# VHH binders against Protein CSN12 homolog (csn12), part 16

Target 1, 185 residues: Protein CSN12 homolog (csn12), of Schizosaccharomyces pombe (o13873r232to416)
Amino acid sequence: VIFHYYLGIVAFLNQNYKNASAELEIAFSLCHKGYNRNLELILSYWIPTRILVNHQLPTKNLLSKFPNLASVYIPLTRALKSGNLGEFGKCLQKNETLLAKTKIYLTLEGTRDLCIRNLFRKTWIICGKSTRLPVSVFQIALQVAGTDLPKLHVEAILANMISKGYMRGYISRNFETVVLSAKDP
Key: E = the ipSAE of ESMFold2; O = the ipSAE of OpenDDE; V2 = 0.75 times the mean of E and O plus 0.25 times the DockQ between their complexes.

## First folded at step 4 (VHH)

Design Hb (framework vhh_7uia_1)
Fold by ESMFold2-Fast, scan of step 4:
Structure Hb (fold): chain B 185 residues (1-185), chain A 120 residues (1-120)
Amino acid sequence: as target 1 above (185 residues)
Amino acid sequence: QLQLVETGGGLVKPGGSLRLSCVVSGFTFSSYAMAWVRQAPGKELEWVSSISGSGGSTYYEDSVKGRFTISTDNAKNTLYLQMSSLKPEDTAVYYCAAGDWSFLYEYDYWGQGTQVTVSS
């Protein structure tokens, strides 16, 4: 258990998240259910890695066994699922000292783009699943979620989402419009 | 890619029984804890039951405890929910999911589900 745990931590600290996830999964599977302290240590690095790499969130069922993790991740997972950037930022700030000490802060900050994607997906649905949406609609969505940005910055965010494959489509800059794939935006 | 196919829903009278099934592909069943979650009309998603990846531990939401039984058939990569003594308040679309982990994107999670309607 200990060997795969340390390999996972080393990979995590070196930002090799694919290797970190693989090693931490092995450590978790080998760890006895009754050794909650050891499971908690593994999960403290596996949870942020799994969110970033696999786009999966710990459930309340998992977190109920680990009160220290629950206090951090129940609010954070709620914010991520709802696309609530304001609450996401508040959760990171509230836990900044703890997350910085364990080198987890940057990994969770990396999940901010996933929060943005979920916000934009909900915006798309509220707008009737249109394949053409003004950039201003996403700007308003970000503003309502606590992030007030000028159109140029919103376009940069949208371009980043498309570049990462989180959205399928393109940006028509001359019309300030996002054109989304009809099948999987 | 994880793929889940839910079946077994239907219309049933109060006090009746149904068995839901979820065929899983894309991973080794025993390596994941599995869960059933439901969404009643106009309500949010509610966790119903989960089973550990080893199959040794089961957990239930209080309102279904004693009425529902979660189980797995590892040879078939299938998750089951045996529902008995059904009540009108059990009316919902039922989805299967990883018990310890949920999908970040709600619409990927909602899939097709299986509709359970309990009415006289």
Scores: ipSAE 0.054, ipTM 0.489, lowest interface PAE 4.6, mean pLDDT 76

Design Hc (framework vhh_7uia_1)
Fold by ESMFold2-Fast, scan of step 4:
Structure Hc (fold): chain B 185 residues (1-185), chain A 122 residues (1-122)
Amino acid sequence: as target 1 above (185 residues)
Amino acid sequence: QLQLVETGGGLVKPGGSLRLSCVVSGFTFSSYAMAWVRQAPGKELEWVSSISGSGGSTYYEDSVKGRFTISTDNAKNTLYLQMSSLKPEDTAVYYCAADYGDWSSLYEYDYWGQGTQVTVSS
């Protein structure tokens, strides 16, 4: 348990999240269920790592056993799944002191792009899953979610999403339109 | 394979009570954390309540705490949501959802099946 826990923490602090996730998974599986404090320590680093690397969230089943983690992650996972950027930001601010003490704050801030992806996915669904959407539609989605940005910044966000593979397609500047792949947008 | 069928919705007056049921098939019921989520007209999906697959720990959205009770009947593979002191703002389509083990996909839908309509109005 202890060996894999330390390897996981070292990898986490070095931002080697894939190795951190692998080592922490082994530590968790080897940890005796009666040692809830040790399980909680492992999860405090594994949960944010698993969100970044695997795009997976802790379930309420897992969190029900760890009230301190549940108070942080139940609201945060809800915000991430729904693409609620305002709530995501509020959750991080509410828990800033705790998350900063454990070096987790910046790792969770790094999941902001995943929240944006889910917001844009909902926008795409609401618009009838069209392969051509005006940039203004995404600007309005961000505004409704509490983020009022100029069109240029919205285009930069869209370009970033496409660059990271979160959206498949391209931006047509002449028509101010996002053209999404008919396959796996 | 995994099927969730919600029933029990209907029209109810403010202050009234209603019990929603979700019949589960296609998986081991106790292996999953179960949840109720809702969607009001013109609004986004909102998580309402959850119950753990083991241990039976329950969690509630602040707006429903003290008014709603989530429970399971493992013998009938059924999840329940007992709603009391209903308010007009509880009007929504309610969906039953299953979380897979300890981890769920960020991109999975939080609801399954077609849902059941709850309307609270005088």
Scores: ipSAE 0.265, ipTM 0.675, lowest interface PAE 1.7, mean pLDDT 77

Design Hd (from P2b with K97A S100Y R101G Y102D F103W D104S W105F S107Y P108E E109Y; framework vhh_7b2m_4)
Fold by ESMFold2-Fast, scan of step 4:
Structure Hd (fold): chain B 185 residues (1-185), chain A 122 residues (1-122)
Amino acid sequence: as target 1 above (185 residues)
Amino acid sequence: EVQLVESGGGLVQAGGSLRLSCAASGFTFSDYAVGWYRQAPGKQRVVVASIYSGGSTKYSNSVKGRFTISRDNAKNTVYLQMNSLKPEDTAVYYCAADLYGDWSFLYEYDYWGQGTQVTVSS
């Protein structure tokens, strides 16, 4: 158990999240259910890794056995799933000291883009899955989610989403319209 | 990668039966809950049945007593046995995987199948 846990932590610290997830999964599967402390240590690194890499969230059923993890991840998963960027920020801020101590804070900050993607996906669906959307539509979505940004910053966020493959399309030259792929934005 | 393939749809008369299959690949199937959803023309996609990793099941009120969901972890397959079919059951049926026991997917459409058409004639 300890060997795969160790390999998983080393991979995590080296930002090799694919290998970290694989090793931590083996460690978790080999760990006895009665060893709650060891399971909690494995989950401390596996949960943020699975959110970032696999886009998977821990359930209330999993978290019910680990009160320390539940206090962090129940509100965080709710915010991520709903695309609630304001609550996401509040959750990270509330748990900043704990997350920074374990070097998890930056990994969870990395999931902010996934929260934004989920917000934009919901916006796209509400707009009838249009292939052409004004940048202002995404600006309003961010404002409703608690983040009031000027158009230039919204354009930067959209460009970042496209660059990372979270959204497929391009921004028109005059920065007024986003043109989305018909298959998956 | 994660793939879900639905099959078993077709045309059937009211009162008839069909069995749908959902074959999964690219993930540890036994850890995942799997749901069957359907979408009729002009309507939203709705859940019809779910089976959790531990084997417990849930059904929508419209199909309780008529549909049975089951799984075969050795074959990475989930089944939906549909009995006493009604014209109202006409829809495209979709399979979706989720880790209800320990994990859930962040996005609803990330791990959907292509769907299988079920048409119930009167």
Scores: ipSAE 0.217, ipTM 0.635, lowest interface PAE 2.0, mean pLDDT 78

Design He (framework vhh_7b2m_4)
Fold by ESMFold2-Fast, scan of step 4:
Structure He (fold): chain B 185 residues (1-185), chain A 119 residues (1-119)
Amino acid sequence: as target 1 above (185 residues)
Amino acid sequence: EVQLVESGGGLVQAGGSLRLSCAASGFTFSDYAVGWYRQAPGKQRVVVASIYSGGSTKYSNSVKGRFTISRDNAKNTVYLQMNSLKPEDTAVYYCAAGDWSFLYEYDYWGQGTQVTVSS
């Protein structure tokens, strides 16, 4: 158990998150439920890794067994699931001193793009799943979520989402429009 | 959409066995952990067993040694083999994402399958 936990932590600190997730999964599966402190230590690194790499959130069922983790992750997972950038930012700031004592803060900050992706997906759904959406629609979505940015910066965010495969399509600057693929937008 | 459909429940006598099946659709099944949960009347829904994407398993203390969870990724199915059943195992059994939910997909609980163990 300790061997896989150690390998997972080393991989995490080296930002090898895929390997960290695999090793921590093995450590967690081998640890008895009666060893709550050991399970909590594994989860403290596995949760941020699973969010970043696998796009999976800890359930309330899992978190109810670990009150210290629940106080951090229940609000954070709520913000991520809803695409609420304002709440996401508040959760990170509230827990900054706790998370900053490890590389966990930076790993969770890396999940901000997942929050933006969910916000844009909600925006797309509200607009009737249109294949053509003005950039201004996404700008307004970000503004409502607490982020007031000029169109150029919104276009950069959209380009980043497309680059990461979170959205399929392209940006037509001549029409200030995002053209989304009918397959997996 | 993520969908999980449970089957295989029924009435058995104490000491008997049942095999539950959970058919999954709407996601890349092999990438995700799946768990079995149960809920008895008037009680909270609790985890029974989980199987992770890599094949590792975890069991609640109340069923360890009696239940076995397994998966067949080619058939998108998770199984729960229940042996040495006790009256206190009586519950509706649910298949769901175990300790983890999907960020971009709704958490989905199946309709459940009733298991009744006669005293």
Scores: ipSAE 0.192, ipTM 0.604, lowest interface PAE 2.3, mean pLDDT 78

Design Hf (framework vhh_7b2m_4)
Fold by ESMFold2-Fast, scan of step 4:
Structure Hf (fold): chain B 185 residues (1-185), chain A 121 residues (1-121)
Amino acid sequence: as target 1 above (185 residues)
Amino acid sequence: EVQLVESGGGLVQAGGSLRLSCAASGFTFSDYAVGWYRQAPGKQRVVVASIYSGGSTKYSNSVKGRFTISRDNAKNTVYLQMNSLKPEDTAVYYCAADYGDWSSLYEYDYWGQGTQVTVSS
């Protein structure tokens, strides 16, 4: 248990998140389920890593066993799933001292793009899952979420989301409309 | 779009009973474990009862023997029968469908609004 835990932490500190997640998963699976403090330590590094690289969130079932983690991650996971950028920022700020002490803060800040992705996905659903959406629709979504940006900057965000594979499609000529893929493979 | 709608909450006297319902849509209900959670004012949300896809159940120590969780896969609904209610059971009750310890960031649009249960002395 301790060997895989330390391998996971070393990988995490070296920003090798794929290996960090793999080692921490082994440590968690081998750890005695009744030894809550050891499980909590493993989860304190595994949760942010799993959010960033696997796009997975701890469930309420998992968090109910660890009240200290639940107080941090229940509101944060709600903000991430709903695309609530304002609440996401507030959650990080509220827990800044604790997260910075464990070197987790920057890893969680790295999940901001995932919050934007979920905001855009929710916008797409609200618009009836249309394959063609004006850029202005996403601009309005960002404004409602507390981020007022000019159209050109919104197009840059959309281009970044496409380049990262967070959404599939393209921005039509003149950059007026986003054309989205109707189905995932 | 996954949707869970809680209902059945209300005001009840100590020793009374309530039955909560959770209506699900937008996913293959029978494949998921479903749990009831509660959050009292000023406290963190805690698990109350869970029912797995195979029908097995688990209860928190505080409600064991008083609460019964059940599911009707044909109606996409989970129930929580609450008997011998105590003032300490006062909370907002939420249902959540999960597939173990981890869920996809992209599975759920929002968390349900919950249903208020108030138990007076």
Scores: ipSAE 0.267, ipTM 0.652, lowest interface PAE 1.6, mean pLDDT 78

Design Pc (framework vhh_7b2m_4)
Fold by ESMFold2-Fast, scan of step 4:
Structure Pc (fold): chain B 185 residues (1-185), chain A 123 residues (1-123)
Amino acid sequence: as target 1 above (185 residues)
Amino acid sequence: EVQLVESGGGLVQAGGSLRLSCAASGFTFSDYAVGWYRQAPGKQRVVVASIYSGGSTKYSNSVKGRFTISRDNAKNTVYLQMNSLKPEDTAVYYCAKDLSRYFDWLSPEFDYWGQGTQVTVSS
């Protein structure tokens, strides 16, 4: 149990999140369910890794057993699901000291792009799942979410989302329209 | 890109058996729970069985004792062995990357569903 926990933490600190997730899953599965402190320590690194790498959020059932984790992750998962960038930022700031001490802050900051992805996905849905959308639509979505950015910055965000595979398509050369693939935009 | 391909369905008489297969690609198969779901005409899609990355299994009450889910990580394949089939088991069967008992997908619409395989059980 302790061996896989340590391997997972070492991988996590080296930003080898795939190996960290695998080792922490083994540690969690081998840990006796009544050893809540040990389970909590494993989860404190496994949860952020699962969010970043697997795009998965801890269940309310899991968090109900660990109040300290629930206080951090219930608001964070709500923000991520809704694409609420303002609430996401507030959650990280509220827990900044704790997350920085455990080296988790940067990993959770890395999930900001997932929050943006969900915001843009919701925007795509409310626009009738169109394959062609003006850049201004995404700019307005960000503005509604509390982030008022000039068009050039919005284009940079969209380009980053496409490069990460979070959106499939391209930005037209006039920088006015996003063309999304009919499947898995 | 994530892809799931179901096979093995068909027509069988009540009391018979079938084995369904689901071939997965485009993700690290061994890292994920996978499940079998079914949808009968006019009804919502419901979970039938799940197998987690560590090999533990869970079954719906309607199939417990009759169906067995298994996986072959080397072949990126999950199986559903269906025994003692009943007419009420008639449905299109789908496989999907399942929700872990500890984690939910951030966006369910990005979960990939296979095309499904039809199972018809005659009385």
Scores: ipSAE 0.233, ipTM 0.663, lowest interface PAE 2.1, mean pLDDT 80

Design Pe (from P2b with K97R; framework vhh_7b2m_4)
Fold by ESMFold2-Fast, scan of step 4:
Structure Pe (fold): chain B 185 residues (1-185), chain A 122 residues (1-122)
Amino acid sequence: as target 1 above (185 residues)
Amino acid sequence: EVQLVESGGGLVQAGGSLRLSCAASGFTFSDYAVGWYRQAPGKQRVVVASIYSGGSTKYSNSVKGRFTISRDNAKNTVYLQMNSLKPEDTAVYYCARDLSRYFDWLSPEDYWGQGTQVTVSS
């Protein structure tokens, strides 16, 4: 039973997140409810793995049972859901020492792209779910969210989102627009 | 490693029946709760039915009395027997370990995988 926990941590440290998630899930299911400290330790690695790999966020109900995790993840979850990059950055900065010590910081930093995806999705909805959007609209969205970037950097972010499959479409250089797939945006 | 594969969907007329299957691999099946979920176009994913390791079941109000969830631990399979189908049951159906107590999806548009399409015509 203990070895599933260790296998999960080793996989996590090796950035094998799919295997880490599977092993940590088994460890969590086998851990007795009375051992809250052990459950909290498992969750400290399982939660960031679930966010990064499965695009899932811990529930308020789960976090209410672990105050130390709640203090980190309630604000982070809110920022991720709303696409609030400024609050996302503040959450990571506030908890930097703890996250770095447990080697979780870089994993959570890796979820920044999911925060950007949600920001861009909200932008798309506000613009009436248009299949053609100016790059400047995303630039303004990032600026409102606390990230003031020139157009070239915004284009790089959009290209990254498309390459990761977070957005389905392409960037039109002639019209400086993002063309989104009507089927799978 | 962990995999759940849905099958059994199709096109049926209102009042008809379908049986969905979910084949599990890569985990100790008997230890986990498994749920059936569905998502209609433009709607949120919703839980339809859940079956726990001890065999107890839960159903959403919209399907209670019409759908029956069951499991065969020897075959690592969960079934959803759907009777008295209505056009409102039209959706893609997904099978997943029931982690909804612990985790929510970040975005309603996140991909569940292929699932199995159920279409009920009037």
Scores: ipSAE 0.303, ipTM 0.705, lowest interface PAE 1.6, mean pLDDT 80

Design Pen (framework vhh_enristomig; at its last look DockQ between E and O 0.38; V2 from the best seeds 0.00; counts 0 for: unsure alone 63.6 < 65)
Fold by OpenDDE, look of step 5:
Structure Pen (fold): chain B 185 residues (1-185), chain A 122 residues (1-122)
Amino acid sequence: as target 1 above (185 residues)
Amino acid sequence: EVQLLESGGGEVQPGGSLRLSCAASGFTFSDYAISWYRQAPGKQREWVSTIYSGGSTNYAESVKGRFTISRDNAKNTLYLQMSSLRAEDTAVYYCAKDLSRYFDWLSPEDYWGQGTLVTVKP
């Protein structure tokens, strides 16, 4: 258990999250359920890795066993799911000292794109799931979420989302419109 | 592209049984753990069961002893045998790739099918 844990941590610190996830999963699976402290240590690195790499959130049942983790990840998961950038930011800020110490902060900061993705998805749904949406609509969504950005920056964000596969479509710059896939936007 | 298609849902009386199926494609089915989830109207999605690549299984406490998860790797199909069904089992059931009882998809709709509705009522 210890061996895999350390390998996982080293991988995590080197931002090799795929390897980190694999090692930490093994560590967690092999760890005796009675060693709550060790389990919590493993989860402290495994959870952020799973969010970032696998786009998976810890269950309430899991978190219920670890109050310290729950305090961080319950609000964070809520923010991510709802696309609430404000709450996302607040959560990271509140826990900055603790998370920065372990470099977990950087990992979780990397999950902001997931939050944005969900915000944009919500926006898309609110707009009737149209395959063509003005960039301004997404700009407004970000503004409402507490992020005021120029339209060009919003286009960049959208482009990034498409590049990462969080959105399927393309940006028509001439028309300042996002064209989304009808099948799977 | 990962595709999952659930089937087998329907209406059943309390105490009845149903067998759900999940047809998987777009990945090496045998190499991954596969899970069942369910979402009741107005409620959050709930983990139901997982079967690992090695054949081991896990179940939510609420379904232990009543539900049985299985897989046919040759057919790339996941199954959920449900027995002793209760009203509280009413939900849309989904299958999802590579999930465990410890984690849920951030956006599950991206990683599972349309689901199959199970309604348990007199």
Scores: ipSAE 0.177, ipTM 0.588, lowest interface PAE 0.9, mean pLDDT 89
Fold by ESMFold2-Fast, scan of step 4:
Structure Pen (fold): chain B 185 residues (1-185), chain A 122 residues (1-122)
Amino acid sequence: as target 1 above (185 residues)
Amino acid sequence: EVQLLESGGGEVQPGGSLRLSCAASGFTFSDYAISWYRQAPGKQREWVSTIYSGGSTNYAESVKGRFTISRDNAKNTLYLQMSSLRAEDTAVYYCAKDLSRYFDWLSPEDYWGQGTLVTVKP
């Protein structure tokens, strides 16, 4: 168990999150159920890597056994699921000292794009699942979510979402309209 | 790199049968419980079946007696034999390592792999 935990932490610190997740999963599976402190240490690194790499959130059942993790991740999972950027930011700020000390802060900050993805998906649904949407619609969505950005920055965010496969489509040559794939936007 | 590739979907008439396959790589397949999930258009993700490393199986109430999950550890492949198919079984089917006790998907679209489409039409 110690060996796989060590390998997982080394991979995590090197930002090799896929290997970190794999090693930490093995460490968790090998750890005796009664050794809650050891399980909590493994989970403190496994949970953020699973969110970032696998787009998976810890269950309430898992978190109920670890109150310190629950205080961080119950609010964070709600914010991520709802696309609530304001609450996402508040959760990170509230836990900043602990997350920075354990070197987890930047990993969770990396999940901000998943929160934006869910915000944009909800925006698309509200707009009747249109295949053509003005960039201004996404700008307004970000503004309502507490992030007031100029159009150029919104276009950069949209381009990033498309490049990561979070949205399927393209931005028109005039940078005024997002054209979404009819198959899987 | 964990990778799961689903195949075998298609169109069938009600009462028909299909066999889905899931080819796994990037982990020690025989050590893990593997599950099938499905999602119909406009609906929430639904767990379908799980097969554990020891060979025991569990099924969702809606598919009990009609679907059979199996695995071939030598080929790192998971199967779902579907019989007596109904219109309600129309969905994209996905396979995943069973960590449902510990983790849930952020969104229904975040399944491992592209899935395989099963359409049951009269």
Scores: ipSAE 0.325, ipTM 0.725, lowest interface PAE 1.3, mean pLDDT 81
Fold by ESMFold2, look of step 5:
Structure Pen (fold): chain B 185 residues (1-185), chain A 122 residues (1-122)
Amino acid sequence: as target 1 above (185 residues)
Amino acid sequence: EVQLLESGGGEVQPGGSLRLSCAASGFTFSDYAISWYRQAPGKQREWVSTIYSGGSTNYAESVKGRFTISRDNAKNTLYLQMSSLRAEDTAVYYCAKDLSRYFDWLSPEDYWGQGTLVTVKP
């Protein structure tokens, strides 16, 4: 347990999240059932790395065993699944001091792009899966989710989503329009 | 990073055969159950077959007797031998590592790669 936990933490602190996720999984699998404090320590770093690297969320069954983790991750998983950036931000702000002290805050902040991806996918579906959508539609979606941004900032967010491969398409700035791939938006 | 790359799809006549492959990397392949799924146009993604690390297999009723799942642990490769193909088998086919009981996917696209298209002509 201790060897893989140590390797996982070192990898996490070096922002080597792929190795951190792998080592923490091994540490968790080797840890005795019922050793809740040891399990909680492993999970405190494994959960954020698993979300960031693997795009996987802790289940409600897992969180029910760990009230301190549940207080953070139940609302966070709801926000991530629904694309609710306002609730995402509230969850991070509420837990900011503890998460910053343990160096987990920045890792969870990195999952904001996944929240945005889900918001934008939900928006696309609501708009009938159109291959052409005005930037203002995404601006409104962000505003409804609690983030009021000028169109240029929204365009930057959309460009980032395309750059990361979370959306497939391009931005037509003269028409203020996102053009999505018909096959794999 | 777990990677699963599907290949071997194509166009085939009814009653024909195809063999799909799934190349795996980023995990100890031999330790995990691996599954095939498929998604036809306009339908939900559905489970097709699973092979467990011990070699036992399970199949959806719609494909029993026609499809055979197998694995080659030395090559980190999963196979789906498809025979007696029908128009209803037209779909994009995906392979997937089984999920931890402690975690679930954030969204459907996180679970699935590009897949491999199988088209059975009418």
Scores: ipSAE 0.283, ipTM 0.715, lowest interface PAE 1.7, mean pLDDT 81
ESMFold2 (binder alone), look of step 5: mean pLDDT 78; pTM 0.788

Design Ph (from P2b with S107D P108E E109Y; framework vhh_7b2m_4)
Fold by ESMFold2-Fast, scan of step 4:
Structure Ph (fold): chain B 185 residues (1-185), chain A 122 residues (1-122)
Amino acid sequence: as target 1 above (185 residues)
Amino acid sequence: EVQLVESGGGLVQAGGSLRLSCAASGFTFSDYAVGWYRQAPGKQRVVVASIYSGGSTKYSNSVKGRFTISRDNAKNTVYLQMNSLKPEDTAVYYCAKDLSRYFDWLDEYDYWGQGTQVTVSS
């Protein structure tokens, strides 16, 4: 258990999340049921890694067994799933000292893009799944979610979403419009 | 490095059969539970069948009695035998380590990769 746990932590600190996830999964599977402290240590690094790399959220059943993790991740997963950027930011800020101590803060900050993706996905659905949406629609979505940004910044966010494969399409600057793939946006 | 590659999908008439394969590499295959998942257009990704390291299996109610999951540890491969296929089984099928007990997918529109497309015509 110890060997795979340490390999996982070293990979995590080096931002090798792919290897970190693999090693921490092995450590978790080999850890005995009664060793809640060891399980909690493994999960403290495995959960943020799974969110960032695999786009997976811890279940309420898993979190119910670890109240310290539940206090952090229940509100965070709710914010991520709903695309609530304001609540996402509040959750990170509230737990900043603890997350910074364990070097997890930056990993969870990296999941902000997933929160934005879910916000934009919900916006697209509300707009009737249109293949052409003005950039201003996403700007308003961000504003409603508590983030008031100028159009240029919104375009940068949209370009990043497309670059990461979270949205399929392109930005037409001539028409200030996002053109989404009808096949798989 | 963990890798799972799906194959075997295709177009089939209602009542027909297909066998899907998942080739695994980059981990000690025999130590892990592996599941088959599917995602239909406009629907969330759901688990359809799982096989545990000891060989025990679990099926979703929608496929119970029609689908059979099996594994060949010597070949690092998981199979899904699909019988009595229905139009409702039309979906992209994916294989993954079965962690559904501990983790849920963030969004229904997430996808692991290409998967293997199964289309059942009426």
Scores: ipSAE 0.233, ipTM 0.666, lowest interface PAE 2.1, mean pLDDT 79

